# VH-VL binders against o94451r108to261, part 9

Target 1, 154 residues: o94451r108to261
Amino acid sequence: YSRPFAPVVHSRIRFRKSPFYDILEQFNAPFVVPACVGTRNTISFSFHVTPPALSKLLNDPKQYRVYLFSTPSETIGFGNCLMEFPTPQMELRINNQVAHANYRRLKGKPGTTNPADITDLVSKYAGPPGNNVVIYYMNSTKSYSVVVCFVKVY

## First folded at step 20 (VH-VL)

Design u2
Fold by ESMFold2, fold request of step 21:
Structure u2 (fold): chain C 154 residues (1-154), chain A 117 residues (1-117), chain B 107 residues (1-107)
Amino acid sequence: as target 1 above (154 residues)
Amino acid sequence: EVQLVESGGGLVQPGGSLRLSCAASGFTFSDYYIHWVRQAPGKGLEWVAYITPYTGYTRYADSVKGRFTISADTSKNTAYLQMNSLRAEDTAVYYCARWSYNAFDIWGQGTLVTVSS
Amino acid sequence: DIQMTQSPSSLSASVGDRVTITCRASQDISNYVAWYQQKPGKAPKLLIYRASSLQSGVPSRFSGSRSGTDFTLTISSLQPEDFATYYCQQYDDLPYTFGQGTKVEIK
């Protein structure tokens, strides 16, 4: 269910600036979530918390968080990307635990979807169990690119 | 006793290769980030690379990227630094060090690598 | 890369003196600074982490402080075993970087 081969031309995604957080680090190269009309699909990938990010997550957990971002793949070359999940009916799992996030957006209000705060599900150790993302989804009409980011919250 | 011990240093010609070992005892090193830090004679400290032994994730300083490879064998509690295409500026004492979330709290005694004709 | 500018490069002092060593970071790094002591022929030894927290087993005459991007290591009353080279290290981001060192010598 993993993407067998899809060349990726972009090494990172530049999201629209937010007054509520700064993106400090992108933990993974953009991972493509393919469109799947009339079918169900599952994707998975891993990310790695760097030593400086771990220091901050452990020492200052109110201020430093881990967010999962998503945006339509066709938009990632233009910058100023807006948050958008593949479908409101998706399920996100971090380390085999269900993340609780709002995947819906307000009609006619681009950028109203928040990234998923997954901090409490992220393993904050260099050792086991590691950090894995699974997205179960269906009926996504577009391809999406997903990144897990280290952020500072204001 | 918590300990790191480096080995494998020596004299090598420019363009040559050398493999360093970092053996851990008294702790499970796959629970930690393991780094290499080097010190040229009479100079300060320079971060070289780290590995997350459990996941195999690595990152390198720009000065060694493409020439050095860090790896780990968790069954032996040992990390390795494979150094290829060695240059005179790689001459240094190489330390392996355990990163806690706030510091390098355990250091080996270092192993000297000399790159000279 | 984050630069750590350490001063002085060396100093001479007598037993009992108060010694102050300073590092300046090239950007805001919060309190993510550690200090190490290195004696000739030995590996560095951790003294201070998180700018001001004393590592277990380190004498209380060592202290660390932060003012903005300026970080200070203070030895309140030098002892014979404190003659060494001292390094600051930032751990706000990779690559981790060190100050160039301050050699504390016997006067």
Scores: ipSAE 0.592, ipTM 0.854, lowest interface PAE 2.0, mean pLDDT 90
Fold by OpenDDE, look of step 20:
Structure u2 (fold): chain C 154 residues (1-154), chain A 117 residues (1-117), chain B 107 residues (1-107)
Amino acid sequence: as target 1 above (154 residues)
Amino acid sequence: EVQLVESGGGLVQPGGSLRLSCAASGFTFSDYYIHWVRQAPGKGLEWVAYITPYTGYTRYADSVKGRFTISADTSKNTAYLQMNSLRAEDTAVYYCARWSYNAFDIWGQGTLVTVSS
Amino acid sequence: DIQMTQSPSSLSASVGDRVTITCRASQDISNYVAWYQQKPGKAPKLLIYRASSLQSGVPSRFSGSRSGTDFTLTISSLQPEDFATYYCQQYDDLPYTFGQGTKVEIK
């Protein structure tokens, strides 16, 4: 029998509302990115695009996107999580392709980081190979929780 | 010919277990979402579960969650529905269906599951 | 869950009649609706997808339309082989849900 590449347990992270998009669905349970100082670390996980989400991505591509979100793990549960990525050195890969985004916040301005738009890198297909996320990072003093979400953009 | 064929239905007592099979042919099994949809006698259609045969992701209706398990064997082009703790309200014709991004375009002939004491 | 309220539950019609079946979604689901035909003892057969797209091989007398959250299946001229039960289905969100069905009977 085939088995899932990743658990399908959904513990939703509540991010601060954005005027630019609505989060419709969270594709994976929060994946923990541990703190790492002085060394380079690599984490990897897979996520699943649901049939409804895939239908929308294929039929109405201008209205729907797939974003990768990140927040400090310690902020989970407060219901108003801010975007923050493992920094200062990070590389994000979706299906072995580099996702280009600004993962740094403005100095002294929390919440100024945007989620990473990974829509173009996501497999819009029910068959192989699926969707895999790899994060390379170093010198991150915090633990982060990462989720991939399906969003409607405005 | 593109085809789905269900089997494994039958009579079972409440609390019992049954495993259904859905054999696919005529298409690339791993490229599609495979679903189970059931229909109680004289009633409408109810979505039960789906699986991505290649990656193994699954989702279930709340009515069967914790009791039913959908699985797939890509080497056999077959999907399965393991049904445990069966109840009278699970009595239905069980269809497997192929999802083609916008609809169920291929259905099996269905297999009848009767849960009765 | 998204509710699909289908009406009527049954109707009687004659060959050549125009038949209209309606489903109302409990929320805005865009055009993510499919329609199926089911005959006794048979599996459902896909007729319409994306609210108004005709499935390949389905006669042109079948059509689908949308107005807001109201979805309509129309048979322009009922044929003898069209006496069956029809179901709408939403695929905007999980779980997928179906209308209650409409049985089209011969008058």
Scores: ipSAE 0.905, ipTM 0.963, lowest interface PAE 0.5, mean pLDDT 94
Fold by OpenDDE, fold request of step 21:
Structure u2 (fold): chain C 154 residues (1-154), chain A 117 residues (1-117), chain B 107 residues (1-107)
Amino acid sequence: as target 1 above (154 residues)
Amino acid sequence: EVQLVESGGGLVQPGGSLRLSCAASGFTFSDYYIHWVRQAPGKGLEWVAYITPYTGYTRYADSVKGRFTISADTSKNTAYLQMNSLRAEDTAVYYCARWSYNAFDIWGQGTLVTVSS
Amino acid sequence: DIQMTQSPSSLSASVGDRVTITCRASQDISNYVAWYQQKPGKAPKLLIYRASSLQSGVPSRFSGSRSGTDFTLTISSLQPEDFATYYCQQYDDLPYTFGQGTKVEIK
């Protein structure tokens, strides 16, 4: 059988520049995490690690990471987007493994949240099982857009 | 024996279409990136496209984007290159190659595509 | 796109000669370079990966090195079977790009 084809080139979300890393590539088109009040919701999407990125992750693992970014969907058009997760109580799974990250703002201040480092959970392999993201959340009053990015860390 | 075998090349008129095949054997096809690389007569090598057979993700060179489609059938251990709207400059030997994270370690023998009126 | 400027385009040498081929990348691409040998009517054959790692089964007379954005393939002592065309390739970013090639001919 043949699987559906997916393009690798996507519309890039412009996040505020960080002194700790540079975003080199975005692996998926922004995936919308809908607002959800009073109920629990689950979203799921897959992403692709490109051959150049995979080469770097394998050859120079200390310099390159895979981060999951999130920002309010309403802010995407403005550029210089701030990192913010749908809710501090969300659960993030990469390939069925729980990702451990701090989804809260620092002292409640906007733009102080760090992206989730999911490098160790990402399959660094062209074959099965691929890479899948699952987010469990509730009580998110806004819509968010989530992307997985390849980054160079400093 | 690890092997890639291309087929489907031939003579086509400008604007025509052609479908190339790349049959893999001796290794787990779905575990690798499969690429197409072409070489015009007497010229160098040009990367064309790649596919991840397991997931179906693809990428193309700008020179073929919108005209060529790379695909794969894991049940047949075969990759394909559908070439539409062919141009004279598409004339080349087309190689399929296995990518092993740092290089193309396995190449097919190539199949010649000639686009001429 | 990343350009790989390869030189020379051709060279004549004798058996036993030391041969050097160079590729210059248009930007910093670290060590993400491979080298291939191609004989007439044949597919390319992998020689070097990661700029300086010798592919299994390739004779030790082949070696690769890097200096900044300059990459060099060296054949320490040319053998009769080494007369061929050689290509460098970068895999730092897509699209993958190759050097123009260097034809090593018998003098």
Scores: ipSAE 0.911, ipTM 0.966, lowest interface PAE 0.5, mean pLDDT 95
Fold by ESMFold2, fold request of step 21:
Structure u2 (fold): chain C 154 residues (1-154), chain A 117 residues (1-117), chain B 107 residues (1-107)
Amino acid sequence: as target 1 above (154 residues)
Amino acid sequence: EVQLVESGGGLVQPGGSLRLSCAASGFTFSDYYIHWVRQAPGKGLEWVAYITPYTGYTRYADSVKGRFTISADTSKNTAYLQMNSLRAEDTAVYYCARWSYNAFDIWGQGTLVTVSS
Amino acid sequence: DIQMTQSPSSLSASVGDRVTITCRASQDISNYVAWYQQKPGKAPKLLIYRASSLQSGVPSRFSGSRSGTDFTLTISSLQPEDFATYYCQQYDDLPYTFGQGTKVEIK
């Protein structure tokens, strides 16, 4: 007889370590970007900049950055996750402004994709309007999970 | 005039509950981080929690997680601290404070909470 | 959690004296330190932020400095209104933590 699948909820994503930055904080619970073939989909979510992160972003913006990470949802909980965007057919907007990143993965070289540096688009303010992410995408054959992280760059 | 005013302190038994209020005037409090900081009689300052009133996001010190809940009512320009399962070590003057760019620049005058049998 | 070790716990001084209060962080916190003054029965008042920046309206006799993980508050010429308790506070990471305070009393 059949059993329903148990949902798996992860509060954080553990990415492979990088010599170029340290992930200091994850600003949102992993947000699922569902698979989508032959049609367009849009997702949106918000994130919160913490008081110590805001202080550092304002005082030392060369050393402290905000990166957007993505990884296939199926890989979470099975070791260190690799950075991968859902599809090259996507557009990322932060607070209604287009973020520019390389969404294409190099063939045969998993984990070579850089996270998106969205620092200059982030509202550095506790009040309105907040911080909002919108992803427009098409042709993602897998479900992905997305987090916005506070990082220190070396 | 920019002000924060705490209220709701008093005497409560261990295991009891109490709700503190932090009323802001002279500024839009949803533009700022609002924190609670407490000071036991004759002791130093201890950070308790914060809220971003605009988004409702909160964080708590480990000593109060699961017992205290911070909330905000933007229409009343007021933050609240719901304190449950109170213990003797929670006895303190409770301040609300506005966190600006690099400091607590505005503090209320505090409200005393005494937890005793 | 980041510990802030403040010294001395108390001192006695006369009007006109130079007073130095120190605070040591348990780890590197860059310059993310603020200093507060608190008088009996009153809330703390901000003096210094970012280790050495003077808050608007605070007299210039107050100054702050950093050497590694050691931070100092200096009052160059103590005035009658400066008798109070002083606290350092780190804001490098949550939970924010304070030194235990330095009470400056009249000699």
Scores: ipSAE 0.639, ipTM 0.867, lowest interface PAE 1.7, mean pLDDT 90
Fold by OpenDDE, fold request of step 21:
Structure u2 (fold): chain C 154 residues (1-154), chain A 117 residues (1-117), chain B 107 residues (1-107)
Amino acid sequence: as target 1 above (154 residues)
Amino acid sequence: EVQLVESGGGLVQPGGSLRLSCAASGFTFSDYYIHWVRQAPGKGLEWVAYITPYTGYTRYADSVKGRFTISADTSKNTAYLQMNSLRAEDTAVYYCARWSYNAFDIWGQGTLVTVSS
Amino acid sequence: DIQMTQSPSSLSASVGDRVTITCRASQDISNYVAWYQQKPGKAPKLLIYRASSLQSGVPSRFSGSRSGTDFTLTISSLQPEDFATYYCQQYDDLPYTFGQGTKVEIK
């Protein structure tokens, strides 16, 4: 394998605090999922599980998870960002496997969407195949920013 | 036999550059995190950087950010540490080490880098 | 950064002695601690991982334990080959950090 070497600098998205988990680390720089109306769009990005995170996932799997977060890009500057996916009908794939999650918020209740638990689909090795995210979506009226985070669950 | 072998150390003047190599054998290089850890003469151990050879992701200690670059060539099972703008405080034995998810289980013999005018 | 405060910095002991080395983490790091032995002119050698798990091939006289943020390496009966410097290391977060080291010398 031959991979390009580039420093990874992340811009941390500040999500609203949850009583169910703490975000410990953000694995990727926010990836922009652009608005798309009328046609299907596909985005793809990779993320890195750090050695400390991997140690925890392997040694204490009941305490740690990997979640995929999404929020409207326009809200990032305000902090305390709320979970919202580009569209309820999106398809999320982690390492070519379909992730199952509820991407729909409760009617009239912003911030009721949960992050997608992708822990079981994440490669827990330093070697191949790595970790890749693919999102298939249509009819998203605004831009979203997506990040994969390492969380401690309570 | 599983082993790591460092090379490339030597004497260099402040502001100079040096490139260290870490040759791996006896294991699947791309399956592990490879780290550099240094030890100043008569001092303790200091983590420097790591790379995932397969993906190329890297992290650095603040003390070397912007000056050191860790890289890897999977075709050669070799990791590298390019050190630029060297300072006297960079003087140390530099070890490459394999991270086995819970510890550094394999270490090279180390290579001495001396930064002095 | 997470600090690992190791003590003592040095100690003198005799063959057969029980030796105890301690590291205190600056925060709760669970049991994500490793211990290494280093002899002069040699690379560190892994002894303990996960605070108390003995690395394969390491003599059973070595043991590790945890109490909160205190981590202890114990050599139950010091052997001639055990005179060396010992280091603790945390891997709860980056940067990985080591204790200052403990030199175990012949009394």
Scores: ipSAE 0.910, ipTM 0.966, lowest interface PAE 0.5, mean pLDDT 95

Design u2
Fold by ESMFold2, look of step 20:
Structure u2 (fold): chain C 154 residues (1-154), chain A 117 residues (1-117), chain B 107 residues (1-107)
Amino acid sequence: as target 1 above (154 residues)
Amino acid sequence: EVQLVESGGGLVQPGGSLRLSCAASGFTFSDYYIHWVRQAPGKGLEWVAYITPYTGYTRYADSVKGRFTISADTSKNTAYLQMNSLRAEDTAVYYCARWSYNAFDIWGQGTLVTVSS
Amino acid sequence: DIQMTQSPSSLSASVGDRVTITCRASQDISNYVAWYQQKPGKAPKLLIYRASSLQSGVPSRFSGSRSGTDFTLTISSLQPEDFATYYCQQYDDLPYTFGQGTKVEIK
C-alpha cells in the first residue's frame, strides 16, 4: 500500500466574472457549511482583513467593499462558480450583527443570487475583537463553501 | 511616548540563524499591523513581512518565504523575526514598523544583521 | 509586484530652492502612496501619506501630489535640515514596495 492519496485542497474559489465588481482578494480559506436535514444548524469562522484592504476600506468605502460568497462545495474545483446560498432560511451575522439589508431575498437559481455586502459590519481594526462570521441555517440539501472577499465595485 | 525597539542583530555565518525582537512601548501593538522592513548597507528599503498580532496572520516577501518566520507575543507587546538559512544578501539593518492604515508612522531604530564568513 | 521608479537618484540644491522628487508606479495605484525622509544613521520618518496628506508635525513646505501614476514630493523652500534621502512607497498591494531613493544634498 502506498502512502494515502493526497486530495486536492482548494484554497481559493474562482467565481464567474461580474461586470459590477472585481474580486481582488479572498480573506479566508473556503469554509464548509455542511448539508443539514430536518434541523437548524450553526457554523462560524473568522477572517482576516489585510493591510492594503483595510486602507482602502477606510479611505474609499464606496468603491471597495467586502462581500460574502457561497457556492456548492462540489463545484469549487472547476472554476466559474456561481453565487448560491445554502437555503433561503438562513441568517448571516457578521460580528454579532445581522446582515439583513444585503441579502434579504435569497434565490435558489444559480447565477441570479447576489453575494452579501457585509462591508458596514466588518471590523476595520487590526486589533480585538477581530472578524467573525456566523451562519444559522436549516434544511440545506447540499454542502456549501463560503468565502469572504475584498471587491472593487464599479 | 510611542516607541518600537529592535534587538538581536549581530554577525552570523551563512546558513546560520538569528532571532530579532521588536518591543513596543507607549501603545498596544496588537491593535496594529506590525511589519519588518530591511535596508542593505547603502541601499533602499525592502519590505520583509507583517503580522497581525491579535489574529496571528502573517505574510512574507518572496525573498524570505520559507526561511523567515514572524511571530508575536501579545502579553509581552513584542514581535519577533526568526531568520533561518541566512545568506549574504540578508545583510541589512532590520526595522520593525507600525502600519497605521495609510503609512509606517512609527519605526524602530533598526538592528544590524551581518551575514559573513 | 508593483514597481516604483523614483527619480532623480540624487540632486544638489541651494537653500531656498523648490525641489521636486518624482515616483512613477508600474500600474494604477490610486493615491496609495507615502513619502519618507531618512537621515543618515536613522530610521525613515513619515512625511506624506495618501499621496498628498501631510503628516502632523511635518513642516508645511513639504507637499505631495499625484497625476495618474506619477507622484511628486515637493519641498517649496529647501532648508539645511532637509539634507536626507527620500523614499516613496506604494501601499496599494503587497508586497509593499519603495522607490530606490533620492539623495538630496544641499548646495
Scores: ipSAE 0.608, ipTM 0.860, lowest interface PAE 2.0, mean pLDDT 89

